# Ledger of designs, part 3: VH-VL binders against o94451r108to261

Target 1, 154 residues: o94451r108to261
Amino acid sequence: YSRPFAPVVHSRIRFRKSPFYDILEQFNAPFVVPACVGTRNTISFSFHVTPPALSKLLNDPKQYRVYLFSTPSETIGFGNCLMEFPTPQMELRINNQVAHANYRRLKGKPGTTNPADITDLVSKYAGPPGNNVVIYYMNSTKSYSVVVCFVKVY
Short names: E, the ipSAE of ESMFold2; O, the ipSAE of OpenDDE; V2, 0.75 times the mean of E and O plus 0.25 times the DockQ between their complexes.

## First folded at step 1 (VH-VL)

Design F5 (framework fv_fezakinumab; at its last look DockQ between E and O 0.04; V2 from the best seeds 0.00; counts 0 for: pae E 5.5 > 2, grease 20.8 > 18.9, SAP .501 > .496, placed apart)
Fold by ESMFold2-Fast, scan of step 1:
Formats: sequence, structure tokens, C-alpha cells
Structure F5 (fold): chain C 154 residues (1-154), chain A 124 residues (1-124), chain B 111 residues (1-111)
Amino acid sequence: as target 1 above (154 residues)
Amino acid sequence: QVQLVQSGAEVKKPGASVKVSCKASGYTFTDYYMHWVRQAPGQGLEWVGWINPYSGDTFYAQKFRGRVTMTRDTSISTAYMELSRLRSDDTAVYYCARDYYGSGEYYYYGMDVWGRGTLVTVSS
Amino acid sequence: QAVLTQPPSVSGAPGQRVTISCTGSSSNIGAYYDVHWYQQLPGTAPKLLIYGNSNRPSGVPDRFSGSKSGTSASLAITGLQAEDEADYYCQSYDSSLSGYVFGGGTQLTVL
């Protein structure tokens, strides 16, 4: 049995440190976005904003955000994972609303892409059915792992 | 045995309020969200809202906002739904139902345990 | 009008296969919210039959299966039996309504 208000401990992906944010909590187990060459694919999963995180978002929205991170699945065991989306040919929807973010690498250097800020798209209630994440994509040459995290921004 | 036991049938006049109870047993009451769903005679199922028994937080379907109030009493593992300003078209069987969690990794798999329903008849 | 569309009735003979459709839109099933199915025998409360598109709770026979594609879901019942006569409801979540939604229900008659 899983409690909707209880904190759930997930295997953490350890991303490279950023001077602009700290990752405080990971809301979901890493979700695999499989490689997809020459065709379109769609993946979906849900997550819940924990009550303590939701309280901070409501009281201090300038300091706390919800970010969606992605990294090549092959690297998640090593730590210092690079923030990199599966493909620039993707669309991210949270609760059926389009998340506008830059899914492209900056000048060909992997790990320079910012995570997607989905804070304004997440439900302010920590209740059923939670927050629905959908990724529509094509032309990803390798698999990626996606997590939604609670962050403190600086 | 996991079960939800609801209060008995009620007959109300238009404009009155009704309060239906749902007593949970066989599980930890505060571990699951509780839904309320109604069904008018010969009609389909209609979702009313949910309550978090741990926090007392609620969320109601747009149609019922301003007329429905959901509460709970954790000391007796009982959830309540009160519907005010009753109309004849509120005549229905009102069910409580527990929100289902499949594994913890994936949540919100539907409503797995249902009360037997409370018939509320609104007539002059 | 129900938000999810089901045929009002379906019928089959004992031993046959029957399929009940549940048609949604881009704001519910098409947005990848899960579909759940309930069986309601006359005079009883609904019973969870399928959850999370295709999973069966303990005690539900493997004759019942669920699937989902695009904006629609289907409940398949194989090896029809007389005791399968009931109303069947699909249920999902709708982002435009910010609420749970049910299909209009399908009455299954075993001829």
C-alpha cells in the first residue's frame, strides 16, 4: 500500500551541480524514454508533489520550482549526469498543457541545456490523479531517463 | 475485510440539506483518498469530488461547488458528504469509494472499494 | 451528455467475445490519463474490473481485458457467461474539467 501524502523514496539520478539551483527532492522513479528512430513515439507517467513541497511552492513561489530533468539512460549509474533532452523534436505536456522550454543543446556541448520549468503547470493540490506528464517525440538515437524534481533556485 | 458502510436512505424536501456518512474498516482510513460518486435512477455514474482523510483537503466537481461539503472524522474512520439546496434532480444513490493505489510507483488506478450506496430521494 | 461515449447496449451469445468501446477526446484519454472499468450488477454498487488501462484486480477472471489507443479504450469480454449481464462503465480524468469523468454506461445482454 502506498500513502498519497507519505514521502516516497525513489532511486535518485545525480545530476551535475548547478550554481543556479539545488535539487531538493525527486518526485518519481526514473522513467525511460526509449530510443525511437524514424518513427514517432509517446510516453506518459504521473507524479505527485509532496505536501511539504506544495506548501513551499504556495508560500515561496519565487524561491522554489518544479523542474523536469532528462539524461541519457546509459549514464545514470555514474553520477554527474548531464542535463540533456532526448531530441529537440519533442513536445512536453503537463496536465495536458504544453511546457515551453528549450530542448536543444547549446552549441553542441552536451549538458548545457537547462531543465524544463513546469512549476506553473503543476496542480496546486496534492490529490488524485496527480500530475500527468506526456512526452511526444521522434528521432531519439538512444534512451533517456526523465525525473521531475523539486528545486530551490538562486 | 476492507469495507465501506454507508448511512441509510433519506427522503428530503426541495431546498433541504442531506448529510451521508461512509464508515471505513479493514484498512488505515488516512492512507487513501475517498471519492463520492452519485447515480440517478436509471442513469449513469457521476463524480462529485474527493477528500483526503489525512489532511481534510477536498476537491469538488465544478457542477457541485457551492453546494457540496466533504468532511471526515478520523477518530471513527468516517467520511461525510453534505449536499445543500437540494433539487428533485439530486435524487440519486450516493456512493463513497476508495481511491486505488497499484504499487506506490504508479498511483491512482481507480476506485477499488465501494460502499453499497445511500438512496437520497428529493420530493415535495 | 456523458463526457466519455459508450454504446448504450451490446449483446452476445454464451461463449462469444464482446467488446465495449469508450471514446474520449484530447483532454482525457487522448491526454494519456488512465482508463478504468467498472461492472455494475442490478441493485449493487459498481465493482472495479480493470484499472490502469489493462490491469485486473485479484478475483477478476482473465476473460476480462482492457486496452487503450489514441482517444479511445476498449473492454473485451471473452467466453461470455450469463452472469456477465450487467452495466459496464469506463472512467478517466479530464484536464479541461479538472475532474473524474465516466462513460454513459453499456448494458450487456447475454442472449
Scores: ipSAE 0.540, ipTM 0.828, lowest interface PAE 2.0, mean pLDDT 88
Fold by ESMFold2, look of step 2:
Structure F5 (fold): chain C 154 residues (1-154), chain A 124 residues (1-124), chain B 111 residues (1-111)
Amino acid sequence: as target 1 above (154 residues)
Amino acid sequence: QVQLVQSGAEVKKPGASVKVSCKASGYTFTDYYMHWVRQAPGQGLEWVGWINPYSGDTFYAQKFRGRVTMTRDTSISTAYMELSRLRSDDTAVYYCARDYYGSGEYYYYGMDVWGRGTLVTVSS
Amino acid sequence: QAVLTQPPSVSGAPGQRVTISCTGSSSNIGAYYDVHWYQQLPGTAPKLLIYGNSNRPSGVPDRFSGSKSGTSASLAITGLQAEDEADYYCQSYDSSLSGYVFGGGTQLTVL
């Protein structure tokens, strides 16, 4: 068995920097949330919190958090990506618990959307089997890529 | 080269205990969970539990709770599984497996590296 | 009692397509936990074949593919070759058991 063959795909997403947090680690390859117009769709994927990150989360949960980020797939590789959810008509569940985040996008104000802080839903399931992400959504006119990251909050 | 090298075959009597070792090399031992999976002769795979080698925390399948203990020694990158009060139906090959979940350039996940297995035979 | 149900055996001629089913429940596959597939050649340790329902690790031929729908998953093997003769296991997580679960395994015979 050899190491994974990685085809031409962007394995990391570089988001515009924020004064409120540093992204320390990306836990998953970008997961594509396909466009979905006039109907509803459900996608799911898993991510794992690494043992070192889990230790930091448990020892200092005020400063170390887990954020879910999203950006239009077509923008990846063309500079710093902006945080944007696929659609305001979505529900995010982490380990079968509803996450509370503001999914609304603001016309004319790109980059004003905050990532979802999912830390309190993740920490009790940070070991194997990993963490389960489910997104129920409708009316996303573009494909989005979703990553879960380990962050340090200031 | 990423490897998991397990201790040799063991023959035990019912009621005894066995401790199987799994030495990791070629990667940072504390970065990945370690699973133990067993396979009785002619049977399928059965998950025994996992250890977080960074913290030492463990979680065991209900069937094995009270009989299994998983430990590790980070100074020699070695995981251990001890099974007590052995019965004849504990006769199996016991595998350790690294639970990989990517961080950095290449992201994939799953139990990607397995030891060759340790045969434990329990006979009267 | 295997939590994930697989057919005990399947067979096919060289060059044909076979599928191996993996039927779960609402506490595992139906709760959107990922399905992984492992290949076990005779006398060897299992090898990761498919991860995250449908993704192929490096070195696994593209004639192996995975899918998931509802509470079930499926492994498809096209262009069947003699070297594919092995046991195949699906694996997921089950929330009611709080642990990893394997299917009972499927013995693939190449005729």
Scores: ipSAE 0.207, ipTM 0.732, lowest interface PAE 5.5, mean pLDDT 86
Fold by OpenDDE, look of step 2:
Structure F5 (fold): chain C 154 residues (1-154), chain A 124 residues (1-124), chain B 111 residues (1-111)
Amino acid sequence: as target 1 above (154 residues)
Amino acid sequence: QVQLVQSGAEVKKPGASVKVSCKASGYTFTDYYMHWVRQAPGQGLEWVGWINPYSGDTFYAQKFRGRVTMTRDTSISTAYMELSRLRSDDTAVYYCARDYYGSGEYYYYGMDVWGRGTLVTVSS
Amino acid sequence: QAVLTQPPSVSGAPGQRVTISCTGSSSNIGAYYDVHWYQQLPGTAPKLLIYGNSNRPSGVPDRFSGSKSGTSASLAITGLQAEDEADYYCQSYDSSLSGYVFGGGTQLTVL
């Protein structure tokens, strides 16, 4: 499933506060990754980096990053969403490059999953065609919502 | 029809504050960033800042930080710009402008819809 | 004084081609940011004329064209008409100033 690019201003997912980073901006409307059992599925969406965010990324690449976040869709309304990916065996591609991240959580410990750092794969240009995200996955029993955010790292 | 309707002209004394409003119609207010740009008489355009009408997040030009406050009321699709500690050189027409232009599967930045402007005069 | 440099004025006769330059630096018009152009008729609000360096919004005649190269941009107007008499502004973003920036504006006179 492929989705055309959405407006910059959109609904925001509220993730639980982290001591390691602050979310400063959300670049895309929540993209739904549907449940998929027994078969493989592929989803695709795009996002753009705002000029102010790009400026900070260029000027201070150690302090500012671009993370990809995921959470069960059913938790969005609670305002303290935890990081969780559809499956630990998923593949994430940014602009056709494989993103390397650990999508696993500790067994029995929700919220121990880290967002995927995709900063180095993001285009350093505030304009078209933007950035393409592709997720390959299977055997996900729940629906997930995925967003790309601009963060300040501590 | 997409349009931005701004409040009327203001006359203020130095040191006072002014709050200009911008009501959006014809589109979803919370889907687009809103810019504020001013133009002194006979001068060029100067960017003041922008606001995310959905989240309320703001980003101001360095020149105006500490003196400008941008807010919004989503219930009436209205954006506000307040400028405090006014000086004579703040005399200008202040514009609100929507940021966005879509084309196919891509979108571009750019201020595609403008209000008619609000004249703010600062004089003793 | 503007971050982006434009000629203060340009002129041309009806039917002629005129060009307005917009000169920036590596911190604005460069590899990272697009340039947009605005037309401001006398006594009116600015109007988006060119977006994303070379794209025309609906309703803008193909007589108007934009280009970007290096740290500079250019607006070209062919078949100049009396109604084109206006002020023209280029716009981009500056990473060093952390803000959107405009050119000083160019007054176009149709002779």
Scores: ipSAE 0.341, ipTM 0.799, lowest interface PAE 1.3, mean pLDDT 90
ESMFold2 (binder alone), look of step 2: mean pLDDT 91; pTM 0.942

Design F6 (framework fv_fezakinumab)
Fold by ESMFold2-Fast, scan of step 1:
Formats: C-alpha cells, structure tokens, sequence
Structure F6 (fold): chain C 154 residues (1-154), chain A 121 residues (1-121), chain B 111 residues (1-111)
C-alpha cells in the first residue's frame, strides 16, 4: 500500500495489524484531541453504529466488538499507526458511562496499548446525533486522532 | 490456499428448486460471513443475502424473502443457497463470497467461480 | 432499477485518466455508509478493487483510487492500460432496504 501523487482524503486511519482482532469498519472521521499542557480539556463527538455492524453485533455479540482507537495525529497519513492514548491522565465516557480501559503505555514499547472496548456502553438504538463520546484529559504534549471502529475478535 | 469451490451448472424447469453449494477451504469457515450474489447474463451484480456459518443466522434481500433459504454444514465447511419456485428471470450465475477483511496488507477478496443456473421449459 | 447510479460506459486511451462516478442517496452513501468498488474481467468473478471508500487490498496498483463526497463516490484510474478493460461496480449499504446495494456497473473500454 502506497500513497499516490495527488492527496487522497484519508478518512481512515491504518493501524498496525493485531493477531487479536481485525478492523472491519471505521464509524467516524478521525477526531482531533488537541495538545493540552498545564490545564484540563474536554472533547466530545458522536458516532453511529452502521446497520451492517449492528446486525453482526446482534447476531454474534462475542465475535464482534466496538473499539475506540487513538494514535498521534502526526502519523495518521502513514500505515502501521500505533495504538496510543493521548495521556494516562484521561477519562473516556460513552453515553455518560465511564469506559474502563488501560490508558497507560509502557515507555520504550510503542504500540503495546490495547484499544478501549466500548461495546457494552454503545446504544444499539441511538438516533441522531448517535452515541456520544467524551474525553476528559490533561498533560498531552501533542495532538492525537481518535476513531471508533467495528472489529472482529479472535 | 484460501478458496471457495462451488457446485456445477444446473438446468431447471420453471417452478422447480435449485440448491447451490459453496465449499470453503484454507481458512476458518465459521470465522467469516458468507454472501451470495447473482448476475443474470449480460446484467449487473445483485446481492441475495448472507449467512453467518458460526450461528446459522441469515439475512436476505427483500426481493428474495420467501423463496431463498441459506444453510451451512460446519462439518464439511460448506454453505448452501436454495432458491425455490424458479422463474426464467432467475437464470443467472450465482456466486458465493467471503465477507472481506478491511486491511491494506491482506488479500481478503475471496469469491467462488460461480454456478450457472438456467431456468427454461 | 439499480439503487446506485453509474454511467453505463466510459472509454479512454492507454496512459489516460478515467473517472467512474457512483451516485447514491440519503439512505446509503449520503447516510455515511462506505463505498466499495469491484472489477470484473470478462468471464470471471468480481474482484475487490477498493474497500472503505479509498483503501486498496494488497496487490491492487496505486493507479486505482477511490473517493467519497456527500451522496456520491468516484473511482479514478490513472495510467490506463489495456488490461483495465472490464466492468466496474460500486457497492454500499442502504438503510431503507436494510441490505447491500450495487451500482448498475460501468463498462470501461480501452481504445
């Protein structure tokens, strides 16, 4: 996979492959979590679970999940993006419920962080504007891009 | 090799039923949804439905509900599509296709070669 | 007839650029559902050419590219070659039909 001469709008982030899951669909355009030094910040966005993904979640809920991914914004134009949250000092809420995930990364071992599994917090019946995502955070020295994806787990 | 092998061509009379098979090999059969797509001679592609080989769950396009039944046999990694009350306009090549994986670095496009079903008196 | 609208034919000379459009509605492409593109060579099964609007499977040359805007999508082929002569289909999901939908297909002729 290579990037052509003309700019192509990268609506999708290409994460490094995992033996534990496959990304089947990305529900939103990358949402920027801006750098925030010395203060607390909050970002919010919404997404919809598409009908094909919803059908699979309802018929086979142990095989399919909804994960939230994050990667440094500076790398989203390249393949093999590493799963990395903006800061361990964050809280993720889906539809006003706290998502329990490990936001820490091991120094010197990039890409070892797992995406946040938000499947059980997602409303299968959400109308417009969809499922609400809120990230509270502080002490992020660079910007990150966040996407919600439909995944198949192994 | 990852492949889907379909049953041979069938010639049926109007009102009959046809059952097309699709045998999977080279991957975990229960790990992927199987789609059925048809193409009448000289015409475009038309989606028929899907089956989840793990659960046996199915979903059919509105046009085919009441006439199509999709099943599978996990012991021989084979999916089936049965179409009943055949009409001449059901004459088409019927393809099975594995639900594709959406990674840049995978060859995930797996289709059977197609089964020609001819409906004539 | 076909839920997604494609031109029935396009043509070009070797080395040229051609673009194939795929026009949907608010219940499919306009609702945010991804567009996939298939190439069908004469006498063969369709082959996935572009998935998720703009991504290429392994082995697909970078002269094939996809884009999506509003209710429409486009497939661009640069550096046109004789072996590109084929039928091209767009595909998406339609929420009002609760099913997958294809475009009517575009026959590419390399003159």
Amino acid sequence: as target 1 above (154 residues)
Amino acid sequence: QVQLVQSGAEVKKPGASVKVSCKASGYTFTGYYMHWVRQAPGQGLEWVGWINPNSGGTFYAQKFRGRVTMTRDTSISTAYMELSRLRSDDTAVYYCAREPEYFDYDDSDVWGRGTLVTVSS
Amino acid sequence: QAVLTQPPSVSGAPGQRVTISCTGSSSNIGAGYDVHWYQQLPGTAPKLLIYGNSNRPSGVPDRFSGSKSGTSASLAITGLQAEDEADYYCQSYDSSLSGYVFGGGTQLTVL
Scores: ipSAE 0.006, ipTM 0.487, lowest interface PAE 12.4, mean pLDDT 83

Design F7 (framework fv_fezakinumab)
Fold by ESMFold2-Fast, scan of step 1:
Structure F7 (fold): chain C 154 residues (1-154), chain A 119 residues (1-119), chain B 111 residues (1-111)
Amino acid sequence: as target 1 above (154 residues)
Amino acid sequence: QVQLVQSGAEVKKPGASVKVSCKASGYTFTGYYMHWVRQAPGQGLEWVGWINPNSGGTFYAQKFRGRVTMTRDTSISTAYMELSRLRSDDTAVYYCARWYDSSGYLDYWGRGTLVTVSS
Amino acid sequence: QAVLTQPPSVSGAPGQRVTISCTGSSSNIGAGYDVHWYQQLPGTAPKLLIYGNSNRPSGVPDRFSGSKSGTSASLAITGLQAEDEADYYCQSYDSSLSGYVFGGGTQLTVL
């Protein structure tokens, strides 16, 4: 005897508060970018921009953006997660277009990296098949978790 | 060179099922969604649904839910569309077409499979 | 009863300009979804002509252009040639149907 259905909810990562943006919605469950030492690796996943988020992007593009966040996988259970990409030797593609973002820390310090602004690369369609994310990378010593979020910028 | 090669024409009686195949070559089969679109004689294009060859996930237009099933075989880079409980108004050319990105445009099309439903 | 409305036919003489309209609603083109255009020559499969409202694939001449405004889109063909005789279909996405939608098609005759 099973229940007829249950709602699907993504596990949310709680990132360090920013004075420059608020995270309004997380579009995907955290996707693991595994450690990769001494070789190259590629991961891919998809996400969908919800119709309410899409409406805000189209009507108020100065206020709303879509950002890709990354944090070490071992920390995702904690609040106040640091924005940190797996390696500076990476390339991010959204729908086969290169995202131009800064994957480096300022002077090597953790927590100084901004999320990747992918707003101009995301499809304006809500629903299937969604947006394709591909990360090419090398020399990551630990695993990372990646999420795509809808944000309001200030 | 991208090619989508579809199975040959079929003639079916009302109430039967038909299974159309689409064999892909010239690209990574699991990297692109496959859509199915039909066109009745002298009529316009009508979207049937899509399959993600990587996951096997599918999505069907409301009109066809309960009658259409889309599958794939990654070992031979082939997608299938099966339509059951055929009626005379299912007579159409059925196309497979590739979808590269999430913008929703179909960049390469098969030549079509004519399915005729007649008693 | 196509979800996107196109004129059934348009005609022009060689060298002239023709425009084909595609009229949608608030649940598709008006919701911000892109419009794509396909050309179907007699007896052949459709071919991608314009994607993302105004972009041309490699090999499509610049005589073909697309535009979008409000709930409608248009395909313009300049310098009309005999080989442009075909059916033209617009396509978008409809949020109320959660599916892809085509226009009813426009038959272009070159006189």
Scores: ipSAE 0.005, ipTM 0.508, lowest interface PAE 13.4, mean pLDDT 84

Design F8 (framework fv_fezakinumab)
Fold by ESMFold2-Fast, scan of step 1:
Structure F8 (fold): chain C 154 residues (1-154), chain A 125 residues (1-125), chain B 111 residues (1-111)
Amino acid sequence: as target 1 above (154 residues)
Amino acid sequence: QVQLVQSGAEVKKPGASVKVSCKASGYTFTDYYMHWVRQAPGQGLEWVGWINPYSGDTFYAQKFRGRVTMTRDTSISTAYMELSRLRSDDTAVYYCARSYEVTYYDSSGYYTDYWGRGTLVTVSS
Amino acid sequence: QAVLTQPPSVSGAPGQRVTISCTGSSSNIGAGYDVHWYQQLPGTAPKLLIYGNSNRPSGVPDRFSGSKSGTSASLAITGLQAEDEADYYCQSYDSSLSGYVFGGGTQLTVL
């Protein structure tokens, strides 16, 4: 029903450094989760695991993971972006399987929320159009940008 | 033990504002949404809105937009509801109530597990 | 004008079974939103009785049960006791109103 326009160049989101992981690669251009007040909305996009990342996942699955990150769209042009999901009223599906993650805003300061670990839901051999991401959500007063990243965990 | 302690009864004239407080104890204040619900004498329950105490984000029922403001003070674990331009038909018991978040969107819907005892607001000339 | 429709009153004798209905539409119960039930004893705040269609909080007797089908939900009370005399409210979420909605309430009289 709605085809997104593919940009000529994609940008990378610069998240605040975590002591628990390093972001090694971003698999997709930032995908906008638009503000949604007073109704439900659904967004979907796809991504591919690159051959170098695939090799590391197969040979060292405890050290390398695939994480889904989110941050307010208004901040993506700046460095030091905080990990924050659009709303706790959301469901994330990877290849039609529910991803179980904590989407609540955590007590304390922003940036303490963990990205969603989707490694076990990712098809390492997905054909075109790749791994499917669907986000169902409601009640978000601002837009968010979502990226899928290859990470090394500590 | 979870407790929500509300401020005392108020009597206001039409056109005035009222600010009701709800002090939470026995749990981490910022981990749960706080809802406000009112009940006019002899009538049913009516949802007013919610506040996320962590972020300060709010959402109000259409009927109250422009007249209601919800705030919180995390240092004293207290939520506030202020209703302005009061009318006689705003006479009601106003409750604060704590909610749980539902992880799955397709079964989504907050419910309120603990309620304050209510604050009677009487609007009369 | 409640969005969810409940009968205004129901009555039963001690030991009997009563059922309280809650009828919604495609924008609330019919859209898959859960139904929750509250009990309000005279002069008190509402108390959570059933959440997530059929779950009981600790301390609620198994005489109280909830169910949901299509656009409607039901609260069943078996083995009626005098202390069950109260107002009962259903609650869900309505996507077209973008808010939480309550039924009009049902007054249970134990004869």
Scores: ipSAE 0.000, ipTM 0.485, lowest interface PAE 16.8, mean pLDDT 82

Design F9 (framework fv_fezakinumab)
Fold by ESMFold2-Fast, scan of step 1:
Structure F9 (fold): chain C 154 residues (1-154), chain A 119 residues (1-119), chain B 111 residues (1-111)
Amino acid sequence: as target 1 above (154 residues)
Amino acid sequence: QVQLVQSGAEVKKPGASVKVSCKASGYTFTGYYMHWVRQAPGQGLEWVGWINPDSGYTFYAQKFRGRVTMTRDTSISTAYMELSRLRSDDTAVYYCATDYGDYWYFDLWGRGTLVTVSS
Amino acid sequence: QAVLTQPPSVSGAPGQRVTISCTGSSSNIGAGYDVHWYQQLPGTAPKLLIYGNSNRPSGVPDRFSGSKSGTSASLAITGLQAEDEADYYCQSYDSSLSGYVFGGGTQLTVL
């Protein structure tokens, strides 16, 4: 048996390296959260947990996590992207459950924002189109790109 | 040579159990779900369930819960499906198949194992 | 019964076109899940023919095509050949069952 397999390769965002986790896999192509001035907006997308990642999440759930990352869209072509959410005035829902994360950063100190830990909200057995991500937000002056990643924590 | 090789035909009495094997080669066995699909003579395809070969975690179609057990041995890249309390209507060809290209479809199939249940 | 509905048989002459329908519901095809198609030659395991509604694996001739609309999908075979005589199955996923579902199968006879 010979298979002509062409795996889907997502454009990977290269985030600044963290001493607290390693990014092992990016589950989705960067999803644009458009600029939204003076009004509210909602975006949604889905992602799948791959079989290798699922195996590690089930076998060692304390060592492996699923994090949601965000960075300004203008920077995604460059390395060392900064973890930064579109606006502190946002709500993240995974499979219709609110993710409780700190979307604020300390003023004048970029890079103080942690990715959102959504591991406990992810359905490891979700059918197509996968796990649903919804972001409600307002007053974002620029566009952001969002990815869901499989990480190993330290 | 990416392939799934299944064990040979079985003949069982009603009430017995049968255990079918499926040996994977040519790909990372622990990277993909292994599914079991059956087909009664002259009938259509019916999904039985899956096992994650890395973790050993399983999920079975409602109809088979309580009678089917899926296991694997990673040292020999082999998956097993055991069906207990056999009935005559369990007579079928049992296929192992993997979702190698994507979770949602079956693109690598074993050749099937005929299980005949008769008195 | 089978969750997805297919006609039990279709027939055509060499060189002609046939279509095989696959009808689902709001919990499967209607919920946005893709439809995949398998060809099963007598005495063999099923072979993936179409995936993701309309994509062909390498080695599958372009005379096979798939489409999807609403709660239904269709497999079209043009330029029928004797070698196409087989059973054809559609497959999707059902959110209410949390499982993979197949059509009842369609036997294609080439006259």
Scores: ipSAE 0.006, ipTM 0.517, lowest interface PAE 13.9, mean pLDDT 84

Design G0 (framework fv_greziprubart)
Fold by ESMFold2-Fast, scan of step 1:
Structure G0 (fold): chain C 154 residues (1-154), chain A 123 residues (1-123), chain B 112 residues (1-112)
Amino acid sequence: as target 1 above (154 residues)
Amino acid sequence: EMQLVESGGGLVQPGGSLRLSCAASGFTFSDHYMQWVRQAPGKGPEWVGLTRNKANSYTTQYAASVKGRFTISRDDSKNSVYLQMNSLKTEDTAVYYCARDYYDSSGYYFDYWGQGVLVTVSS
Amino acid sequence: DIVMTQSPLSLPVTPGEPASISCRSSQSLLHSSGYNYIDWYLQKPGQSPQLLIYLGSNRASGVPDRFSGSGSGTDFTLKISRVEAEDVGVYFCMQALQTPYTFGQGTKLEIK
């Protein structure tokens, strides 16, 4: 591998503002979860928690968290993107551990779900190969884009 | 107090095998990546390989000179890391150290090293 | 692989005088984060290596402030402002920018 810490410049997805958290940093370029109808699919990617973010997580874990966000790919160029997962029929694994989160929408309304809190599943090391993300899913009629973000909670 | 205690060294013939153990105490072993480094008599240190923590599925990485012959493993329930050395060559003669890979806000480095254990490969 | 070259290989010093050790890398160790991924270790006679300086210029816990690291890119210096008898040993630089991690050949500091 080339570099143990490599903050990259990538497109930031601008999610709808939450009163419960602020997004401080996005750790990866949006990763596409393709549409998948009538069958099962799996996608995987990696991300690195930057050393400054990891220091804050280690020193103040009640104020700082790592959240995984998802939004329809068709909207990522716009502001006020809605938080919604590809399908309620999904499983998220971080470093081969199941992330327990609510992937369902509130009564059929998109953008009403919370991001997945994966803080306790991320490596306490910022070095390579980083943190592995795997999403198992079925029955997604459109593509979604997934990002992992460093957040401050209130 | 923090300790890393190595064992399992000794004299072995070329083509033979040895298993080194490194027992850790005084810190949360399961949080840390662990390193193996060796030093041949009269020479500087040479990196051998590493094992990552449970959150990174205990993945391993090796120097080209030992890849395919050496295997690193760990047992977090015993606070121990291991180096299985197969197909040993005379050029593998060295003092072998285990070292802790420590994260700080500034990055990673080998902040604590064991006492080392001598491995001699000779006929 | 990144090659690390140290000079001098032997450094006789009178107690109380300053000492400087140089380390040169075959490629830049300056990462886009602004850190230089170079560490310095001291191996005292009969002992394991111990960390002195990490990420170019940061002193490890318990290391006296007479030790300092400087440099950027490919040229680095470890400086001891006033050498004491306990400083005798072999000093090694190591790059941690990429695997395999590689060490310099060492500088033996001895009292004259």
Scores: ipSAE 0.000, ipTM 0.503, lowest interface PAE 16.3, mean pLDDT 83

Design G1 (framework fv_greziprubart)
Fold by ESMFold2-Fast, scan of step 1:
Parts: sequence; structure tokens; C-alpha cells
Structure G1 (fold): chain C 154 residues (1-154), chain A 122 residues (1-122), chain B 112 residues (1-112)
Amino acid sequence: as target 1 above (154 residues)
Amino acid sequence: EMQLVESGGGLVQPGGSLRLSCAASGFTFSDHYMQWVRQAPGKGPEWVGLIRDKADSYTTQYAASVKGRFTISRDDSKNSVYLQMNSLKTEDTAVYYCARDYDFWSGYFDYWGQGVLVTVSS
Amino acid sequence: DIVMTQSPLSLPVTPGEPASISCRSSQSLLHSSGYNYIDWYLQKPGQSPQLLIYLGSNRASGVPDRFSGSGSGTDFTLKISRVEAEDVGVYFCMQALQTPYTFGQGTKLEIK
């Protein structure tokens, strides 16, 4: 006896088009990483990889990936949002494992930073509690919004 | 190979101004927050302030004792950080160090300059 | 502001003996990340401070194994298992949990 799994529709962030990947699905509503000046801060949230996405990920992990995106919160209502992390001095953990990514943007060239590839850190189990995201950071002068997306890479 | 070299110290009268420079070499200067720390004769270190990198819009923070009088700036093209000191008081007499903040996670000062003496006296 | 208090302030030791320095913070330095945001520095006579221990218990690059840091929350200890002549100087703890960053008063380690 089975019931259909209905994915939740989230408010979408439309990022600037990349020649290296296509965003196929966004797994969470944009999560705010608030500005943090003079102190260290931590945010956490959870997401679920949908069963269809998980199937593609398990069967073809070189073609399909799970990426974490970030962009200034003030821009999320518009198209062509720039991929930019809140601060280069951050640590991202997925299910209590460190995600090794370059959080440092190219100086003078906003939006040239790549999203964090967290594919190898996401749970292969589709059940609760899902995947836990923790971001430790300091000294972000503005608010950022983060989303986890299912992507096809080229 | 990695170095921080400070300059611009000296004797100045109360109410005067002085600008300290700190030149970095042997690492990617533009990727680090920079710190200023001072040490009065016979006393322990006192944090003066910091300047963040370009990703954080070169924002600054200051200890309450110097806020409004001191300004930190940097020039990444010259691998240098500066401390502009105005309205100097005798209490500002100290050896001033610039220091590299390695990263957010560790939060430690892994390289320090040799220090430059600032004496505020009449 | 977080206040850092060190003891003892003066520590005469014989070479080869162990040494222990205490540092207490006025509020917890334990962050939700699980790290204690306390660092230890050594200032040798006539020199700039140098990093010994970061985030409570991690030895900085090039620091000998005879140095160790321990503690959590508000009470921290720096230990030297066997003091050598080159260890002479003033030891400072610093909290890096929040600005303003604050230092202890220092512990002067001297050879007897």
C-alpha cells in the first residue's frame, strides 16, 4: 500500500545562466543567512531530495549533482541572480560533514563564484529527517538567501 | 618567506597625528582580514581594530578606546594595511603590531609584524 | 566585553619540569560549532607574539608536541610537559568569540 509523494513547491530563485550546469529543481524555500557583524553566527535548515531526483543521483552521479547556491537576499525576486556566498570565511556542513568548496569570490567580479557541490554528502536514505545544513560564518555585511538545487552538469 | 613589515612610528605630541603602514609579502594579502594590536610598555596586548576583505566591503571595527580617532584602511594592490591615528593621547603610547587573521573558523592571528613604537609625549 | 583572567602571573620553572597556566573567561567561549574560541600566544623577550594554540586545543604549525591546550566553556589550561630554555617569555590567552577581542594579563615564565 503506497501513497504518492507530492513534492512541495518552493519560491524559486532565478540564477544567472551557467554554461556548466542547468538547475532542474530547488529543494527548499530560500533560507535567510542574516547579516552578522562583530560576532560569529550559525544558521541551520533541512531539505529533502525528492525520490525522482534521488533515483537520478544514484544512477548517474557524474551527470546529476546537488549544489548549494547563495545570492544577496535583496535580489531574490528578480532574474539573473548572482551566485555569491555571504563571506569567504564560512564553513558549510551537510549531515555533520564539512563541504569543501571555494567560498571566495573572484575579486572585482561578482557572480563568478561556483555553487558548493554537496552531492557526496547528501543522504542516500530518502526518509526523515532529511538532510541537515549548517552554516557557520562571521562578518557578513548583508543578508543572503541560500537554496539547495538539483542540477544537470556538462 | 611570509612577512609583515610595519613602518611610520615615532615620537609625536599629544593631539598630533601619525600614520602606520604594514606591508605584507609571501601570501595572498587580499584574502585575509587584517588586525591591529598594540602593547603599552610593561602591559599585555590590547586589540585596536580590524579591517575585512573586499568580499565584506572592507568594513572596519574598532576598540572603544580608539573609535572616532583611529581609521584602518587597506590597499590590496600594494599588499598594505594602514592605521591613521588622530587626536593622539599619552595613553596611545605603545608598540603597534599588524597581524594576519588566518580564517574565520580558527579566528587566530598566525603572523604578526615586528611592531613599531609610537610614543606620545610632550 | 569578555574579560580574560590568567593565573599565575609569574611562573618560575626549572628546565625539564612541567608548567601549567590557567585562563578564565567571564562568559562561555563555547560556540554552537562545538569549538571554544580561545587562542594562546607566546611573546619571547624582544619579539612579537607568536601563535601556540588555536580554538582551545589545536597546536599551530611548527609548535612542539610538549605544548597542549585544554578546557571548555569558561576554564582553560595551557600545559608544557617539559619546559625548555627557549620557552621563556610571556604567555597570553585571547578570546576570539566576539569583538572586541580581549587578552589575559599574561603569565611570565622564567627559568629558576
Scores: ipSAE 0.005, ipTM 0.577, lowest interface PAE 11.5, mean pLDDT 86

